# Designs tried in a protein design chat: VH-VL binders against Gas vesicle protein F (gvpF). Part 23

Target 1, 213 residues: Gas vesicle protein F (gvpF), of Haloferax mediterranei (q02231)
Amino acid sequence: MSDNLYTYGVIEQEDIELEIDGVAGAERVYTVDYRTLSAVVSDIDTTDPERTDEDVQVHNTVLQHVLEYDGGRTVVPMSFGMAFKNGRTLKGVMRGARRALRSALNDIEGTVELGVKIITSSEGGVSHDAIRADIGDRLSELSINETENDLFSDRLVVNKSYLVARDRRDDFDAAIDTIEEEYGDELTVQYTGPWAPYNFVDIHIGADQQRGR
Short names: E, the ipSAE of ESMFold2; O, the ipSAE of OpenDDE; V2, 0.75 times the mean of E and O plus 0.25 times the DockQ between their complexes.

## First folded at step 12 (VH-VL; framework fv_concizumab)

Design r47 (from r41 with heavy chain Q99H Y108H, light chain I97T; at its last look DockQ between E and O 0.70; V2 from the best seeds 0.00; counts 0 for: grease 19 > 18.9)
Fold by ESMFold2, look of step 12:
Structure r47 (fold): chain C 213 residues (1-213), chain A 124 residues (1-124), chain B 112 residues (1-112)
Amino acid sequence: as target 1 above (213 residues)
Amino acid sequence: EVQLVESGGGLVKPGGSLRLSCAASGFTFSKYAMSWVRQTPEKRLEWVATISSGGSYTYFPDSVQGRFTISRDNAKNSLYLQMNSLRAEDTAVYYCARHTYYDFWSDHRAFDIWGQGTTVTVSS
Amino acid sequence: DIVMTQTPLSLSVTPGQPASISCKSSQRLYHNYGENYLNWYLQKPGQSPQLLIYYVSKRFSGVPDRFSGSGSGTDFTLKISRVEAEDVGVYYCMQGTHRPYTFGGGTKVEIK
């Protein structure tokens, strides 16, 4: 069998082994160390995995497990499809990206990402700008940083990702609950997470093998 | 049949103004975000403006911010681009483009329907 | 601004043979965990652009299965498994993830 490794993300050096579903039918997720870093990986039969909706979901589910496992940790997520011929190749890529990976881990230490989308049920009768400002101010106060996605429908009044310290999650959850109660049937909220902070890291590592097939 | 038909292009001097129109048919116009995309004489494609389905949100690149205005009239199934303070680099074929359908929770950020284009020349 | 770099600038392909076009972004393209707004368009001679591929790898309705897209992070590829005469034109990648939305410079595909 091949020695290929599918990579989900990078954490502070730690020995982790989980019996959970992985990409391409893997049944075990574990770590490969490089100095103070560990890559979260599973075994795979190719260096160019097929991008399916199911495996994208599995990739994200693995990251969520690692983010929350045994008290939680800081996770730098990798994009889908990063697979390497063997551990030596993976460690070589980590060596080349060592400073960027360390910087990313430091920047997001002790945080999670939370997603919020809010759609109004009414197209008129109340100021959407006032709703956006009120809700935006309340959630921004509880976060370290935020990013906003473009608004393509006038009914979509909030479409943001928030970087939130783990110890402020309960406050953020409570704010969402309060917003839902205060606005009642006028708003519908989609609240997602916690996620590894994809929208708050600017990191790239590559593998030449991934660009073949 | 789904169609987008642009009009209003022409020759204009630098510093001048021009208004482009896009007539939509064959779909529920008010459900879709719309964009203008231009193609330069060098065949580069450049995003120019986006407007939300109801018109409340507009977005522009820095190169046209403050000079161009995008608007729509959903009762008339029409999209407009007002271009002021035109420069030579604004010379292009201007396409009206429909975004993929955006539902309550997700979208595809692609342009699935394009018009045939209208030519704007800024010269002399 | 995210720069999208396409290679090659042109391809001359024998009918029935495969073709491959590369698109590289100056920074990572992904959003909401696996949502990569990386699209491919074809502009046939004398026509407006038409959508081929969206979300990196999803074929738009009516696009033949000989077209496929792949990639992640900063590196993306469009493949045509068997080039036909109707595939002639200029291919553009586009990112819709981060404003300003930007296109690659184009790859011209011709039949030998």
Scores: ipSAE 0.578, ipTM 0.812, lowest interface PAE 1.4, mean pLDDT 88
Fold by OpenDDE, look of step 12:
Parts: sequence; structure tokens; C-alpha cells
Structure r47 (fold): chain C 213 residues (1-213), chain A 124 residues (1-124), chain B 112 residues (1-112)
Amino acid sequence: as target 1 above (213 residues)
Amino acid sequence: EVQLVESGGGLVKPGGSLRLSCAASGFTFSKYAMSWVRQTPEKRLEWVATISSGGSYTYFPDSVQGRFTISRDNAKNSLYLQMNSLRAEDTAVYYCARHTYYDFWSDHRAFDIWGQGTTVTVSS
Amino acid sequence: DIVMTQTPLSLSVTPGQPASISCKSSQRLYHNYGENYLNWYLQKPGQSPQLLIYYVSKRFSGVPDRFSGSGSGTDFTLKISRVEAEDVGVYYCMQGTHRPYTFGGGTKVEIK
């Protein structure tokens, strides 16, 4: 049996075990500790898992479960495909990245990432600039940080990621509801999350580390 | 057949201006974001400009910001690049490139169709 | 700006043999909740670049299954399971996660 570990993310040290689907057919997700950190992992038979749409979704779903676990956890997400030979190798990687991981955890403590896309449903009406300014101001007041994504369609008025404190999530949700109510059928809002803060952490873990090099 | 055809390249002196055109055919031009990508004589690829499907949003790297303008005429299935204050380092083959289709749920940020390119040479 | 580093600079391969190209980014390419906007292009001699792989591992339409992309974080790989004569050219990786979009320096693939 392979000792390989697929890694989803990193949390503050805690023993968690979940009977949920994991990448590559795993049926158990659990934590591996290194000092004050815990990696969220599942068993896998390879260090180079195939990237499929299905497993990418599973990866994100696992992270969402951890994010919402027992009232919520702060999670530094790892990119899809981060598999290590064994626990020792994983701990080695955590050791090397400990400072960065701790910093990231501190930066995103008690937060979640939310995605907002706003699309015009009809031609004409309120100007995109006015909509962007109004909605942007409202949501910015409720968020800690935000990132703007590319706008490749003129129908796409807003495409942003927001870092929001968990205790302000309800306020943010309410703001989205209000926006939908006010603009009615003129706009379609795609509201997604909560997510681990993918766009608000900067962790560098390379393939060489995965291979124990 | 999906096709992009660039034109307007040539020799220009430093500080000069040039306008490139790209004619699109074989697809609904107005549904796609478009970009200009250039390849230097050293064969390096550099993103130059992007314009949204309807032209409301434009993006540039710092290297050309303020000097280049990207525009489009969807009625004519045409993409343009106005290049001002040209520099020697702007010498390259300029490609018109189509972004992969964006459907609001899948944000594809790749160039799936490229023209044959038009050569711009900036030299004294 | 995100720097994309490709290795090797050149590769000579016997027909039928596999090839592997590495692309490393100077920073994490996470965007849109776990998606990595890493693309691979092939520029055949005398031609324009053509899309091979997008989103790390998705083959563009018409691309043979001998091409595969993989990777995560900052390390990405393009593999050709069985190199053919028509695969000769320069391969480029590109990140589309953050502006400015940036390309690798290219890897020249030749046939022995």
C-alpha cells in the first residue's frame, strides 16, 4: 500500500478526520501535524495525480468542508496535484514553508473568499460604470480585501473576489440580496463561495519539494 | 474557416507611429475578446494589448501603456492597434490573437486562434 | 510581473520517444478558486503559435492525445508521449492568471 499523501490545504494544528470523498477516490480526509500546523490530506497511490475536472471539484469540495468544519476553520489552500511520497516528506515541506504558512494563516484568519460576477441581462439600462461604482462601493465596505478579475465580455460588469471576515458573511450576503432586488431583471449576479482564500495567499511549494528534492 | 489576417506592418523611425489592423472571419467576432501579441527578433513572446468583446475594457502591460491603443469595429470584424512613440524594442512580429470563448462560468484565458502576423521594424 | 522559466532550452528527440518540458512560474498561479491559467503553445517552423493545452491539462480541439499537461502551484509540465516529426518547433508556456500575461522563453524540440 502506498504511503503517498495528497494535500488539500493547511490549517492550525488540529486533529480532523472526515469521511468524505477525496481526490482519486479517497474516502477519508484527515490531518497530518507538523508543530502548530496541520496539513489536510488523503491517501493516494501516486505523487502525480491526473488533473480531471471531477477531481478538481473534489479538491475544492474538501476544502469547503474543512473551511466550514465545526463552525469554521482558517484554511490555506494548496493547488491541485500536491501529492507527497509520505508523511515525512510532507512534514519536510511544511517545515520549509512554515514561516510562509504561518504568515498566510495570520493574514487570512477568520476569513473566507467570495466570488461575485455581475452580468447584464439586457441591452441598455444602467451604465456599466454606474453599476460598477455602486456595487463596488457597497461590497468593498464589507470586505477586508478584494481582487479584480479580467473583464473579457462587455456584458460582464463586475468580476471580483472578496476576502470577507466570517462574522461579516451575513452582511455580505444581505448586500448581495439587496443588489439583486434593486437591479431586478437588469442584472444577473453569480455569487459563489465560501472558498478558501485562493487569491489572497501567496505560498510557493514547488514540484521539487513534492519529490523530496 | 476561422481566420485572422494582420496588416499595417512596416518600417518606422523611433518616435514614429503605426496602425495595425486585423481582419477576422469565420466566427462571431463580437463575442470574443481579442489581443495583440508580439514576437521579438529573439523569438520571445510578449502580450501587448487586450480588448473586451464589445470594446469597453482594454488592458496593457506597462511597456506599452500610454503609447499603444487597442480598438475594434465589430461591424467590420476588425481589430486595431495604434502604436505611437515607437521604440527600437517595439520591433517584432505582431500577431492578432483571439481569446478562448468566455461564457461567464468558464474564464478561459488562452489564445486559441492566431493570425500570421505582421512585421514592425523600428529603426533609425 | 510573473516570470515563466522553461527548461530545457532545447531538446533533441528520437521519433517515437517521449519528451518532457518544464515550466516554472515565479509565483503561484491560483485564480478563480483553484483554477490555474497555464497554457502551452507550439510554434512550428515558419508558422504562428498554436494552442495545445489550456488550464494546465486541457487539450485544445484537434490536439492529439499524445500531448498532455500537468502541474500545480508554480511547476508545470508538458509531455509528449511519442514525438512525431510534425511536433518539431518551439514550445511556449504562458500564464494568464495575472496581468501582464507572460510567456516562457520557449523550448526548441528537434528530431534526431
Scores: ipSAE 0.426, ipTM 0.816, lowest interface PAE 1.4, mean pLDDT 90
ESMFold2 (binder alone), look of step 12: mean pLDDT 91; pTM 0.943

Design r48 (from r45 with light chain N36H; at its last look DockQ between E and O 0.79; V2 from the best seeds 0.00; counts 0 for: pae O 2.4 > 2)
Fold by ESMFold2, look of step 12:
Structure r48 (fold): chain C 213 residues (1-213), chain A 124 residues (1-124), chain B 112 residues (1-112)
Amino acid sequence: as target 1 above (213 residues)
Amino acid sequence: EVQLVESGGGLVKPGGSLRLSCAASGFTFSKYAMSWVRQTPEKRLEWVATISSGGSYTYFPDSVQGRFTISRDNAKNSLYLQMNSLRAEDTAVYYCARHTTYDFWSDYRAFDIWGQGTTVTVSS
Amino acid sequence: DIVMTQTPLSLSVTPGQPASISCKSSQRLYHNYGEHYLNWYLQKPGQSPQLLIYYVSKRFSGVPDRFSGSGSGTDFTLKISRVEAEDVGVYYCMQGTHRPYTFGGGTKVEIK
């Protein structure tokens, strides 16, 4: 009953319409164009959506689907909660951010983000350093870039996000499988993705812009 | 009854040193990452240091890096902050704080248990 | 360092009325697949800070339903649907996404 648009991310201009679950019970995800860019959106009845675990998961699932749909594409992700009063307002925001959005699309072209967390069966020590170095070297060689997150448990020996070219994903997957085979019960791996590269994109859009000014 | 009790604060001259202690009780201390957070006289809160649950990993802001060290003794349920080369801007109430841990896979960088604080005054 | 800017600096609220506190970061607080480590604390008069909200919107155990958190990117909000006398104190937001972890300057909430 409103013209509000919930925004998931920005892609190179492309007409997409998907009959999939969206935030706040939406059942259709589609694109709104501005010049060479398209915003991935769904209809929503507010510009201040409630942040629930369910809708955060839906937001990420939509982005993953768009990332992989019909041969895949480069996606600049937006944070949860970016909603605008109408298409004109959204296009105004895209106009103001056009240079930054284009730069971000170029920076992450043809890539995905993969997350790796690894827990050992024992507390830290010199053997953990060797494990960390071995795994780090193997995965870093298969990625374009990486970020390291803080380690708050001595059993958590790897906590990294990797920027990986799409054509290297199979090699990265295989490296994870090999690590799991080599270490067995000594390690537990949490391997997630593919994600739109949240940790490798630096775009600022103020909250005031999402409310239709 | 989960509790954190800080001690070791006092008056010190610029360039001096202090060692703060935090005694933990009522929970399994060795399972939690711990932090020091300070509150300045202007009531600003500032993160000072973090140590992992087993003590292998430590983190500091640039403002104290190289001057402060954090350690823990899990057998004694104790957390420590060694403060060297103290400056006037280090004057604050120092709290020890326990991290909320979601599981081994997550840490929200949120502090669910705070002590009552110990006062450090750096003044000529 | 990421600067966390809270507005207003002070609120005077009639009991039973809503209150809203804004926290804005100087950089986006994205972490691990769009996650935001944005937390809220209340420091009641004469007490240590206590955790209210973590991960933008998750209420800590024992925190009443009248407290809710929201936001993303750089703009975050703590709402109190019906302010009560026990809600008096200074509210701080904190980001844990990028080291060094930083707090907002605080918002004092009073009953009028």
Scores: ipSAE 0.457, ipTM 0.767, lowest interface PAE 2.3, mean pLDDT 88
Fold by OpenDDE, look of step 12:
Structure r48 (fold): chain C 213 residues (1-213), chain A 124 residues (1-124), chain B 112 residues (1-112)
Amino acid sequence: as target 1 above (213 residues)
Amino acid sequence: EVQLVESGGGLVKPGGSLRLSCAASGFTFSKYAMSWVRQTPEKRLEWVATISSGGSYTYFPDSVQGRFTISRDNAKNSLYLQMNSLRAEDTAVYYCARHTTYDFWSDYRAFDIWGQGTTVTVSS
Amino acid sequence: DIVMTQTPLSLSVTPGQPASISCKSSQRLYHNYGEHYLNWYLQKPGQSPQLLIYYVSKRFSGVPDRFSGSGSGTDFTLKISRVEAEDVGVYYCMQGTHRPYTFGGGTKVEIK
């Protein structure tokens, strides 16, 4: 049996065990502690897991479960493919990144990330500038932070990620509903989340650390 | 067949201007964001400009910002790159490149189709 | 700007043998909800670059299954399980996560 650990993210120290599907067919997700931190992990037979669409989805699903676990948890997400030789190696990586992880946890405490894309149904409709200004103001008021994503289509009016306090999630949801109601069939809103705050954390864990180098 | 054909390259002096064109065929041009990518004599690839499908949004690296302009005519299935204040370091083969589809949620942000390229030489 | 570093600079491979190219980024390449926009291109001699792999591991249409991409964060790998003569050229990685989009310096693959 391999001692390798696949890692999904990091939370405040807590013992969590979930009987859910994990990457590469794992059936148990649990935590490994290092001081005041816990890594969310599952067992894996390799330190270089294959990136498949299926496992990427599993990775995200696990993080969502943790994010919503027992009323909600603050989660620093890790990128897909972060597997370590054993618990000792993982703890070593956590030790090296402890300051950054703690900082990140503090920055995103009690928050989730939400994605919003707004697409026009047809060309020549409502002014994009007007839409952007109106919707942007509404959602900015309900969020702690936001990031602009690329616009590659003229039909894509808004493409943003929002950092939202968990206690304001309902307000944000309601705002989205109102927007959809007011603009009707003129716009399509793609509303996704809640996500771990991928776009609002700055953690760097490289392959060298992953391999214990 | 999906195809991009660049033209307009040539020899120009420093400080000069040049306008490149790219003719697209075989696909619905107006649905795709387009870019210019150049390859230096040292064979390094450099992103030069991006324009959204309808032309409302343009993006540039700092190296060409303020000097280059990207535009498109969807009715003519054409992409353009206006290059002003050219420098020696702008010498390269310039490729027209199509972005992968960006419609809706999935965005892979790759260049899936490339033209044959047109050569721009900036020399005194 | 994100710096993309490829290794090795060149690789000579016996036909039928595997090849591996590394691409490292100076910054994390995940953006929207963990998505990585890392692509691989092949430029064959006398030709324009062509897309091989996009989104870290997705093969572009028509690309043989002997090509595979993997990686996360800042470390990515292109593998060719069995190198063929037609695979000769320069391989480039490219990040599309953050502007400006940046390419690796290239890896030249030759046949022994």
Scores: ipSAE 0.126, ipTM 0.651, lowest interface PAE 2.4, mean pLDDT 89
ESMFold2 (binder alone), look of step 12: mean pLDDT 90; pTM 0.938

Design r49 (from r45 with heavy chain T101E S106K; at its last look DockQ between E and O 0.71; V2 from the best seeds 0.00; counts 0 for: pae O 2.03 > 2)
Fold by OpenDDE, look of step 12:
Structure r49 (fold): chain C 213 residues (1-213), chain A 124 residues (1-124), chain B 112 residues (1-112)
Amino acid sequence: as target 1 above (213 residues)
Amino acid sequence: EVQLVESGGGLVKPGGSLRLSCAASGFTFSKYAMSWVRQTPEKRLEWVATISSGGSYTYFPDSVQGRFTISRDNAKNSLYLQMNSLRAEDTAVYYCARHTEYDFWKDYRAFDIWGQGTTVTVSS
Amino acid sequence: DIVMTQTPLSLSVTPGQPASISCKSSQRLYHNYGENYLNWYLQKPGQSPQLLIYYVSKRFSGVPDRFSGSGSGTDFTLKISRVEAEDVGVYYCMQGTHRPYTFGGGTKVEIK
């Protein structure tokens, strides 16, 4: 059996073991510790996993489970494809990135990421600027931070990611409901999450480290 | 067949202006965001401008912001790049490029179709 | 701006042999809840760039299966399992995650 470890993310030190589907057909997700940090991992037979839509979904689903585990956890997400030769190599990478990981955990403590896309039902009608101003103000008030994504269609009025405190999640959900009620059939809201704060952390872990350098 | 054809390139002096055009065919033009990408004499590729499917949103890098304008006429299946205050560093082959289809969830943000390019030379 | 660094600058390959090109970004390309907007283009001699791979590993329509893309975070790779004569040209990586969109410097692939 291969000693390779696929990594999903990093949390504060904790022993977690979940019997859920993992990347590349794994059936167990667990933690590997380094000092005050724990990497969320599963076993894998390669250090270069194939990137499929299915496994990307599995990756994100695992992170969601950890994010919501036993009342919620703060998770620094790893990008898809972060596999290491063995536990020793993984711990080495964690050691090298310890400061950055701790900083990231502190920055996103008690938060989740939410995605909001708003699409108009038809071209024309309601002013896009008015919609952005109204909805933007409502959601900004309930969030700690936000990022704006590109708008490639004139029907896409809002495309944002929000960093929201976990204790304000219900308020944010209610705001989305209110928006849907007020605008009715004029707009379609695509509301996604909760997610680990993908767009609000930046950890640099390179491929060279994966190879056991 | 999906096709993009650029035109309007030429020789211009520094400080001059030039307008490029791109004619699209073989697909529903109004459903796609469009971009201009240029390739320098050193063969470096540089993103120049992007315009949304309906033309309401435009994006530029700092290098051309305020000097270039991107526009489109969906009824004519045409994309345009108005270049003002041209500089020597603007010398390049300019490509019209189509963005991959946008489904409001995943935007792969790639250029799946490219024109043959039109050459712009800025020289005194 | 995100800087894209490709290695090697040039590669001479015997037909039938594999080739590998690296693309490194100056910062993480993670975006939109796990999506990485990393693309690969091939510019054959005398032609316009053409899309090979998008979204790190998705082959564009008509692209042979000998081409594959992989990577995450800041490190990405394009592999050609068996190089053919028609694969000659300059390969470019591109990040579409953040504006301004930026390209790598290119890797020239030649046949020995």
Scores: ipSAE 0.204, ipTM 0.689, lowest interface PAE 2.0, mean pLDDT 89
Fold by ESMFold2, look of step 12:
Structure r49 (fold): chain C 213 residues (1-213), chain A 124 residues (1-124), chain B 112 residues (1-112)
Amino acid sequence: as target 1 above (213 residues)
Amino acid sequence: EVQLVESGGGLVKPGGSLRLSCAASGFTFSKYAMSWVRQTPEKRLEWVATISSGGSYTYFPDSVQGRFTISRDNAKNSLYLQMNSLRAEDTAVYYCARHTEYDFWKDYRAFDIWGQGTTVTVSS
Amino acid sequence: DIVMTQTPLSLSVTPGQPASISCKSSQRLYHNYGENYLNWYLQKPGQSPQLLIYYVSKRFSGVPDRFSGSGSGTDFTLKISRVEAEDVGVYYCMQGTHRPYTFGGGTKVEIK
């Protein structure tokens, strides 16, 4: 009986309603408008949802669906667990963050994020530097931007996210295929996506903007 | 029983050096990334250094970058912290900490085993 | 650097009553694909810290189910549903999402 809304992300204003699985057992994902923006939401019975591996995956699946649905669109993702008391509260948060959300939409327009993790059969040394340089050069030329993540195992030689224009995605896919074929059993590649560009959004939503959840 | 035991703490003058050791037992040491975390006299916890499971990758906050070196000897189940150019603000209890088990595709960046700590005092 | 602000600094609790500890980050904690490395540690008197909760809400092995973690964005909470004598100590949150990894200032929990 609550009016609580779980949020997945923000898009350019557009009316969307999808009958797909959502967080906390929701079966409908839709949009709530604020000026030129729409929040992608589902109904939820709390403002403090449980974080489970299953619902984190559902959250990401919803974002991927919206990212690619009906010709695709630019999506600014929210982190897991952003739920608000009602539509008025959600619109208040969007108002406070409107300039940041608009800037983020502009910065990532027409792009997706692709994740690449690579492990080697070897444990380190000079071959890791050569592998990193080769792969880095090939993938960076096909991307707009990239971020590096920490390496806690010596066999994890690449842990990067790439911002890639939608029209360069096929080239990026082909580069991954060529890398896998060229290196064979020397490498194991995890190639993930497309994602809404989590690592390339430069917005901040502070604790004081979340008080009305 | 899984255990981490630190040693090598003591009193040192500013500008001096100390080398801390951490002896690991009861688990396969080479499978885990390791960290040093210190607790100041004000009881604040501060991350100091991290080293990957094989030792090839190290990370430090700016406050100790260039002054501290982290290393490990997996054959001896030992972790080390070389501390040079010590300052008064480096005074703390230094803990050796094990990261939770590393799945190549997911890390949790949590410290599931801590040692007892060794005290470093930097004072003239 | 991400500043982690804990409130309250000290909490005096009647045995069997609930306790709640807040941890707020100076910026949104997120990493690749929704990952959030927000952890909680308990340091009992005279002991080293011990892992309690990791990944916002996952209880570490052997931690009683009266402990729960929640939160998102910048606002995180540790709850103890019924405080017991063995829960006395200082609780610290930690973010491992962005280097440098940083801890909150601590919350001391005492029994009345």
Scores: ipSAE 0.492, ipTM 0.796, lowest interface PAE 2.0, mean pLDDT 88
ESMFold2 (binder alone), look of step 12: mean pLDDT 91; pTM 0.944

